# VHH binders against Integrator complex subunit 15 (IntS15), part 26

Target 1, 373 residues: Integrator complex subunit 15 (IntS15), of Drosophila melanogaster (Fruit fly) (q9vpf9)
Amino acid sequence: MSMSIDSNKLLLRKGDMKLDNYPTCAVEALTRLETLIASRNKQNMVMQIISEFIFLERTPKDGDVRKSQALPISQMNLFQEFQLIIALIEYFSRPGRDATRNAIFLSLFGSHLTPQRSKLLSRLISTAVSGSVAPLLSSAGTWMQQVGCKTPLSLEVAQNIVSDFISYSRKTPEQLKQLPMVGPHFAANFMVAVADLYLNEQRSPTLNPPPDALLDTITEWMMENPTLCQASQQPLVLPAGAIAMPFTTPLAGLLRWVVLAPLVSNRSAYSNLHLSLLRALQQLVSSGESTALPSQDLMQIVKSLQSYCARLAESKTDPQADAAYQKCMERFAQAVQIALSSNCITNQIQLLCLLESLPPHKLMKIVIEAHKK
Short names: E, the ipSAE of ESMFold2; O, the ipSAE of OpenDDE; V2, 0.75 times the mean of E and O plus 0.25 times the DockQ between their complexes.

## First folded at step 8 (VHH)

Design r04 (framework vhh_nb_b201; at its last look DockQ between E and O 0.46; V2 from the best seeds 0.00; counts 0 for: pae E 10.9 > 2, grease 30.5 > 24.2, SAP .861 > .668)
Fold by ESMFold2, look of step 8:
Structure r04 (fold): chain B 373 residues (1-373), chain A 120 residues (1-120)
Amino acid sequence: as target 1 above (373 residues)
Amino acid sequence: QVQLQESGGGLVQAGGSLRLSCAASGFTFSDNAMGWYRQAPGKEREFVATIDSGGYTYYADSVKGRFTISRDNAKNTVYLQMNSLKPEDTAVYYCAKTHYDFWSGYFDYWGQGTQVTVSS
């Protein structure tokens, strides 16, 4: 089952491509990949071309006692990384078929990335956001859906965007503010990813709120772009025979932010975001979207509220007298009411049981009783 | 070498339950999405469920509310709990390593499959 690396290099080096002409060999490789990538029989060759000529990687030597993974070793220096980023921006900016650009992007970054490729991907996407490079951002949106918006690869990209445009900027850049218009699929998938990073006890032992500037940006996106949550519902443009992964909306994760926010913040932006989320949810329900609020995401909210109420019990505080808890439950009940009325929640029975386990709230009681059978 | 071994299939009456298991080896299990697919006689293989490395789950519409996918990273095992089974669920069920492979080629690995038969 072994494939000879030397044989594959010899085939690739018939004078068609030369390593000593970087970044020209990467640009030539990208062009060659367009013809090869449709052929399932050539997947190993495609991967070898990408590794050797685009990312300048070598296979770990036999007997290398320092290797901790069976992954290729990058030999790219910082200047070559910059050259590759520019070459990729130029490549994806060329007129062409969406299916081809998406296929190339997924071949470069679709699975099993080395740490060096993941770092380069994050820098590439941040550069594309800064440059408003719509074709590349469209491919990045498709990529994020295909690898999963909450996987380590996607979360690393989301964290780097937050770092580049929120943490080290005193003012949110115009390019980030315009992202929903330039790359709506990517913006929606970015919101899924970044929503997972904050106010989420599955990712952190405490409820860490998002940075204020990120919250304000997301709130403005939702207010100014009423169809943004529908952007991931568009069919993916992929070559024939490719498997499209299911889409995810950002509603559930952002709902978790606004429902849990009273436990850690009283910023008015959460009220504005909540209103925008209710409007978006109602619109999706009216359009027939049945996966707007997956029950497992709602159960995460319940678990965080249960943990908070357990802490209140330790301090002998009545949850019905706790203003923060009551505000959480009011926001939660409003969203659950819309979702239950449409029967769009999977595992509704399990959710109803968990909701009944929480300390009572007037509106939530009404919502639960309306749907008991 | 990637190895995926399904188990837990069998014959069950409509309305019954089965739990499928898939033992995985030859890759870093905790970094990979896992999935279940099925193929009925004379039909194309179809998606059933996936679970990503972070534990987030996705389901085909035909199984939502009845099937639950889960994983145990310590045991390198993915599970499919199938409740309220229907005759239409009769198929060979395949465990898959579902990192995106653009063409479902050498980068997508499938187990040998386990038969699930649901009688009326």
Scores: ipSAE 0.000, ipTM 0.357, lowest interface PAE 10.9, mean pLDDT 81
Fold by OpenDDE, look of step 8:
Structure r04 (fold): chain B 373 residues (1-373), chain A 120 residues (1-120)
Amino acid sequence: as target 1 above (373 residues)
Amino acid sequence: QVQLQESGGGLVQAGGSLRLSCAASGFTFSDNAMGWYRQAPGKEREFVATIDSGGYTYYADSVKGRFTISRDNAKNTVYLQMNSLKPEDTAVYYCAKTHYDFWSGYFDYWGQGTQVTVSS
């Protein structure tokens, strides 16, 4: 009995969904999305359902939808937002196909994000971290990879986590400490984002170190789980035909932390983190993955060091006599040696040339000479 | 209406270089991430590179170290500098405006594409 394609069309008519009783209508919408999300041709309908029944967004009646670039305004109140967060946590905790859940998550937060949706996303993820909701965190990890770990939206999520778990807490909550175990993919991508937020001259003219508690947390993660950085490389579970975005590893950003740290801090945690990074790099060599350290990220480190040396010159200080610079170069040279030996760096020649532009360091010189043949 | 117009494609020998350009209109260019995809004959469209509104860049592993994406906000143009081209890089290259969709990837608006052919 070939259930006619027509009967499925009737069930999906927008007209059958009643906005009565939030968040019940949102849950119903999510359930309906499970069926719709499998079809490429129904993406517009999916987005409409999400907008209308999940986020309660109203499109301004008067304006040619085509002309009014105005972001839909959600009519959700704070209580409804809370209800939605709970409903989503429950929904994602239900047994189901990972591909479908990931697709739904991405549909909710992947496009046309209003400020309200963005805030809700951050709250949702923080709640998931607090509750150790593994399925939701898995979807969040996938989401971060797909939208990009260093995008403004990902950074906002990361900042909110830092705020909620580090800034407002005297002690790092156990839930955050356990994040690599509960959601390793998300944890790794989170590390990418937070690494980008600190000791980054591309974001701030001043080298701002991470909060001590954050540094300690990341260091502990790396020490306890040397393969955590590889979690970002896990294949994405997406519907058939979907395009997976490339992964980003936290290695480059964390390397920037440890290399530049001597300029702003003498905390021993950076030394421990450095050691953990070296171990992680050594392990990657064994896996044959060649793209763990983008040359561009390493070049950024060089530029920061160049800038510092320029300042030394202005003060008539010899970089050879500067303990901070020497420590930076030592850490950098060790990491570069491992990375080059493992062929994990792209555009090696360009990097070597840039490294040669820095005031000489004994170990770095050895490394450069060894690989410039 | 969002418009994306690619240019700069052509025939090049292996090891050669090309620079693709994409002129964008119909939206606030500076606030949006831009990117490039490519589709080889008989293959699925694949991600090549993206640059976000903050200037951060991402690349597919297959093009890392060889391709460079950049943008000029004053000209509403995104560029793809392609160096050390290989026959495997032969494809139609599409400019895209970012709007993530899991079916279409990171981008939802596409240009008409420009053909890049790398001869061995």
Scores: ipSAE 0.149, ipTM 0.498, lowest interface PAE 2.0, mean pLDDT 87
ESMFold2 (binder alone), look of step 8: mean pLDDT 84; pTM 0.855

Design s01 (from k18 with A33Y S52D D101K; framework vhh_4orz_3; at its last look DockQ between E and O 0.21; V2 from the best seeds 0.00; counts 0 for: pae E 8.5 > 2, placed apart)
Fold by OpenDDE, look of step 8:
Structure s01 (fold): chain B 373 residues (1-373), chain A 119 residues (1-119)
Amino acid sequence: as target 1 above (373 residues)
Amino acid sequence: EVQLVESGGGLVQAGGSLRLFCAASGFTFSSYYMAWLRQAPGKRREWVALIDSGGSTYYADSVKDRFTISRDNAKNTVSLQMNSLKPEDTAIYFCAKDYMKYFRALDYWGQGTQVTVSS
């Protein structure tokens, strides 16, 4: 009865797979990957199988292996792309080990994606959101953390979601509203990405506010689930021995939104979001997690405010008399007070020094004095 | 067999600099992301810096603007220049490779090199 283990090893050779019928060959490939993905020595084979049988990529025969850093060109047509999306949705909906699914997802969509794979990924995730496919969204959340929530790939995914569910819709679809319930980890990481896209001077010289519907959606998420931001801190289910990349919380990015919002908008949604953020910060304090607000992100907010004050100076306007600046500082001071009290800010001294460089605000001054001991 | 051998650790005063090196063998070096990890006493292992196959670099917030990761694909080496070192940087530093090609999941690391920063 020892014959059965050896027969399974033989079936895993690339030579046994036929490109006769798409997407059947892709599904077969995925099934084979389940066994191969656990082997450290078979990673090249895994990648080849993915390239050839899932994405139908051809390596240019003629090119000097040395010179042709040319990205493999997929021969998939639009119909085949659609078939693949459906096949992947079905595959990830099957019962299985989370670690295996996540590993396969990561193998399909690594950090160096072809434009075609990137587009397919975005479509896949949008489809998963639309269909409330929890297992796939879980894998997507894991992927986003491993790749990085603020990387171009993550931002592209986020932008596509915004486009599909916010920009082209008169009303926010129910599926997006339910995303925190269906895929909380992905929802949290999505929030990190979208927060980075708007009211960010590192992305644009102008402070571009988020679309109103997006703001409302995120605000609603935060109001209904104050612990949603903690979903980003969930342990990743990865292959044995793998080390997870650090998590990123949406708190800093959203704080930037609410703090800088008075400069560009008077919408009440920002006030509600601010309140929700304060609550979320208070809850984090209770959990003992010290890394919720990177000082660098807060310093970015300070820099934006410095820039604004410089413009006021050019116009001979006193920041003390500027209602927008005062409101920014008020929101900022409230959040910083909570964060400092909970010791969840890294490099606190540097932040305090930078805060002192801003035109004085009564509440901020109190906060700084209380913590500069 | 995959081998990662770290070197360059030692004792340094606060504000000082060190350069760590890692020699890699047993795999197609240029195809994998490389990283530096560190583990302080009583703390979990954490990533410090990552460099992809194209040379793009990523840093933990705690070391950003102080540390620089680089790689030489011809020599199969990765290095970590550490400037403005702090006592909090005291740890065993590990060279690591990603688990799978073209994404961030580290599963193999060397024996590590001790870095001690004195106040």
Scores: ipSAE 0.023, ipTM 0.513, lowest interface PAE 4.0, mean pLDDT 87
Fold by ESMFold2, look of step 8:
Structure s01 (fold): chain B 373 residues (1-373), chain A 119 residues (1-119)
Amino acid sequence: as target 1 above (373 residues)
Amino acid sequence: EVQLVESGGGLVQAGGSLRLFCAASGFTFSSYYMAWLRQAPGKRREWVALIDSGGSTYYADSVKDRFTISRDNAKNTVSLQMNSLKPEDTAIYFCAKDYMKYFRALDYWGQGTQVTVSS
């Protein structure tokens, strides 16, 4: 281990920290934070040390911003940003307890994010993916669950990974393809986030499909990693007294992709993804887990289908004769039947009522009738 | 400086309802996550319900569908509506604040209010 609390330069008090030896002061701050984070009533000191010595921020003064705005002001240059990214990768790669790494990661990125911290977080995570830095990716997965996989912070990180590894890359890097093996919890939470970015009318007025390479990558992840959805459900390793936020699986969001895809795409990859999702749902029935498929996410699929059918009515097209609609409903009915039979959908009566509002589909009618008494 | 004052506890029969209140002062209430915790005699303190700064709510499995947390940022208050009470809900209930869900959760909490559920 390269950092030590018994160093004359490393004291438990903030007043002995030195700013002008960057990035060394950031490394020393990280080590001192390990003891301070566990201490009751030290939160203000912890946040000041992070702001001043790690992110090189200063407190806003009346001349800098209006008094109603109190965000810290970054003073880092581009070289210092690079130095910090390397120092953080090295810090998280050291041997140590998972709870400590997770506590530090959440202290750095869990609250009070300035735009500069958000940008640095995205760069740090992309660098960790490229370097297959498993301990850092484990902490990032915990971070995504704690802040919420669908929050703006998590969606920004997910979009940056899509940009770095899919949009600006002609070939999907092997390091991204291996992400489920290196950081399974992060990969699962990343899938929750990207599923929310595409084929989702809550995020965009248009049903925008994912990039082909992203779809192919996620389909391969699901085929090759049968326990990946279970990685979303593993207990978090957090310090004593911490509150674990509820997990979210990627099942509902990816189901939305495969159900809605016939409206915008003919790609056969969606059929392969659909089969993988049905197998994952069957595995959940076998395991007895009941919270993996929230009904509220399924109801959003119904809303998108209702919107499509309204457009068919405007063009005087019969939904029962529309091949795309029929394919959507076939996939949806198959998934709903498995989920209802396992009793793994919450609030299922409301879902069934919404399903009845859609133009008829033979298999879906059978599924509804089998589960209404 | 920071003050969290719980109230509304008392004795109630099993199956009954009770509403707890927490009055907060000394910090920017709307910026913090707020939680209810409880501690039965001889047991570890456990979280019960959490409400984030945007109003999203989270519940422990043992109280889901029976308890409801809410906040009023204009009055700096957090409430816990407890329905269908069971003897297992008997505990001292604490109001807590945290600037981050996981980071040193329960950093500040009040004196607590006793809830006793008779069978």
Scores: ipSAE 0.012, ipTM 0.450, lowest interface PAE 8.5, mean pLDDT 82
ESMFold2 (binder alone), look of step 8: mean pLDDT 81; pTM 0.831

Design s02 (from k18 with Y32N M100F D101S F103W; framework vhh_4orz_3; at its last look DockQ between E and O 0.25; V2 from the best seeds 0.00; counts 0 for: pae E 9.7 > 2)
Fold by ESMFold2, look of step 8:
Structure s02 (fold): chain B 373 residues (1-373), chain A 119 residues (1-119)
Amino acid sequence: as target 1 above (373 residues)
Amino acid sequence: EVQLVESGGGLVQAGGSLRLFCAASGFTFSSNAMAWLRQAPGKRREWVALISSGGSTYYADSVKDRFTISRDNAKNTVSLQMNSLKPEDTAIYFCAKDYFSYWRALDYWGQGTQVTVSS
């Protein structure tokens, strides 16, 4: 006992951490990270501790120059993966500061995840949804905004929730139905992501509708939770020096669903969703919100309608006589009128020019003429 | 060693245009999101624009449809075209790497370039 070394610095060396005591070493690492993540000079150590002691990763081989930028390899067995998920749920459920939980979550699951970390993230979030773990879902909501709701990482999470709770489930679980109440910020960001996956020609050459159960779930969310689309607009709780990424409203993507749906579906749920979206837009107008529907998102809808009309022309079908097209335009005109009247659209002149390029519709023509200089 | 060097700032009349450039080195540029930030006198630093590694663009509300961010992965550069400039756009403009991870790597900001918009 003749050596006196700072015990905190000694415990952070790789040789001093007890890997064979899993998941205890991961829990110890999480606790130590709370004190380390505020220090800029310890970021390399933070990332090494996360990699080695939380995710049990190693570099491919020391001295392999041709693989110098290769991702680490996970050495976790299935039992350790389960233990980590439970430990993380317990950790994020502890009483504590939101900024600290969010900083830890972002450090664990920031951008450029290994495939194994991405799988663990999806399992963790699905487990948190099933368990209604509000503090973890709050951190996941912050995470999704910070990495971007439409990035591959966020889309993978959204796809896995659809798979776990919609595609492979006999019925939609109560925990998914209650998600807007338990984790409203995450629910809003999930809607942004999942709206991007369906009825979106940037993702698929065909307009693929969402699964019926997903549509029904989102429609019910919007009807029962009228302020859900505003959940992303609250200030983020982030560590000092962090810069919040812009929030994204689910309104634009869901509007694309309801406007384009008549081209592929006659389900009445789209009419209910449309009404809920119009009410949400009116609520933003009354609250003074000015940027709910970026013109770029609305122009994407115009492009899809232009493509549909081009296909009608090839088959010699008059768009003005096409019932599906007329229904699309009715819904679109209603939403555009509300957004234009409140200046909720940027670059209105460019949008109006594109709208004029579409085959005429009585209500849309009135809307355009009311707002053209 | 990550290095970001901004250029293209200067004095411009209201309603004018300016293009900023950022030369990047020391990392795999094509795999990273890039951003422009600005700091006006007496104000907090704010983000202005972001371009993802895949080319998707995002803008602050105050600059939407006036500013355009772009990247050239062959030259490792990111640009900001600023049109219809207003006096409130006066600030030091900074180029930043991986906007999300910025808070952990503050020394990945460039030195900045001054933009002054006279009225």
Scores: ipSAE 0.006, ipTM 0.433, lowest interface PAE 9.7, mean pLDDT 81
Fold by OpenDDE, look of step 8:
Structure s02 (fold): chain B 373 residues (1-373), chain A 119 residues (1-119)
Amino acid sequence: as target 1 above (373 residues)
Amino acid sequence: EVQLVESGGGLVQAGGSLRLFCAASGFTFSSNAMAWLRQAPGKRREWVALISSGGSTYYADSVKDRFTISRDNAKNTVSLQMNSLKPEDTAIYFCAKDYFSYWRALDYWGQGTQVTVSS
């Protein structure tokens, strides 16, 4: 019985690992991490092992380590990167504890993300989508939540998926269509990220619509599974003592899409998406969760509409006569009505006040009056 | 050994301001994301503000535009300026480090400092 404890101590020494055979050394490193990741006191060792044996990063030996904020340089070639992706897919497909898997994933892509690691992450996730690798996608979903679905890293991952599966494909691949079934948490968080990329004046001065194929895909997802947006609310399986970051639902971003779409597009897909969103909102009411629609996100929609109305004024166009504005307001009012009735909106009073600042719309007026009491 | 020591808490009237401080030791401070957490009585611990190693800041919606997180890498300190305080901000505030150094999981926090906002 005493021999087993000593063997575990030997496994923890960095000195026993050999860099002689890639990707074997990376796989061995991952295996060792399983034991080390549970110990809070060994975090530095974990990071060193990852850097040295998995990503083959070298710290520039130049003398003043303190001053050189220089990111470690990976010595990996393209073939080794490919080998690593395959090795990781295989590793994450092995039976194991979700907490350990998620911890390792977060450790691999949680600290000192070099541009190379970031690119590798994007490729890894795309490969996982293509291969319908459920365990890896689960970890990726957890990662996106912890990092934040609207952060540059998450957006990069999302953009890469869009590029790989939408932009370079004539038809949406079946693997992407099945993503909600294979990795619902990741799919939901992916939707948050892509929703943020398009029809967002905070990112671009122009309202850029999503690619048609992406819109169709998201719409189909929502139509087939009205509870998909709730997948973002799944509890995270994290290392012991870790605190989960708040979840973000795709509802607000998608609502922005459908509400602002009439300004840039007349595609019927937006109407279908709108209907699906309304259904999703209705279902949330039943789950008792009150934080599905941040008021700030809705306020952003109002600001966009205000901006549009200002432009109408400059052109001496009456917003009452503008068909696009009327359609925006109609969709918006319907969603707000449901959301307010379900108490799913934070800071409702502020939102109502802001809505009153918009040119009047019959339905919106009714909604506002009903809830100001 | 990782140590996080919070200070600056106290009693303040609604609308008032406080500044919390955290002294960090036992790890490479400059390479780690830092956060402030809070726990109100009978409620779950929640994140308040985060600052990355690169200086990017993020805030909970409830404190956005009222709180400001900052860090001093030379002194290994993280601060939280809290303005326009509300009774709802009453909680024990904890300084925390990111387990994965970049917005992954917060794994270590100090003993906390009590903030009480009176109506």
Scores: ipSAE 0.023, ipTM 0.457, lowest interface PAE 5.2, mean pLDDT 87
ESMFold2 (binder alone), look of step 8: mean pLDDT 81; pTM 0.833

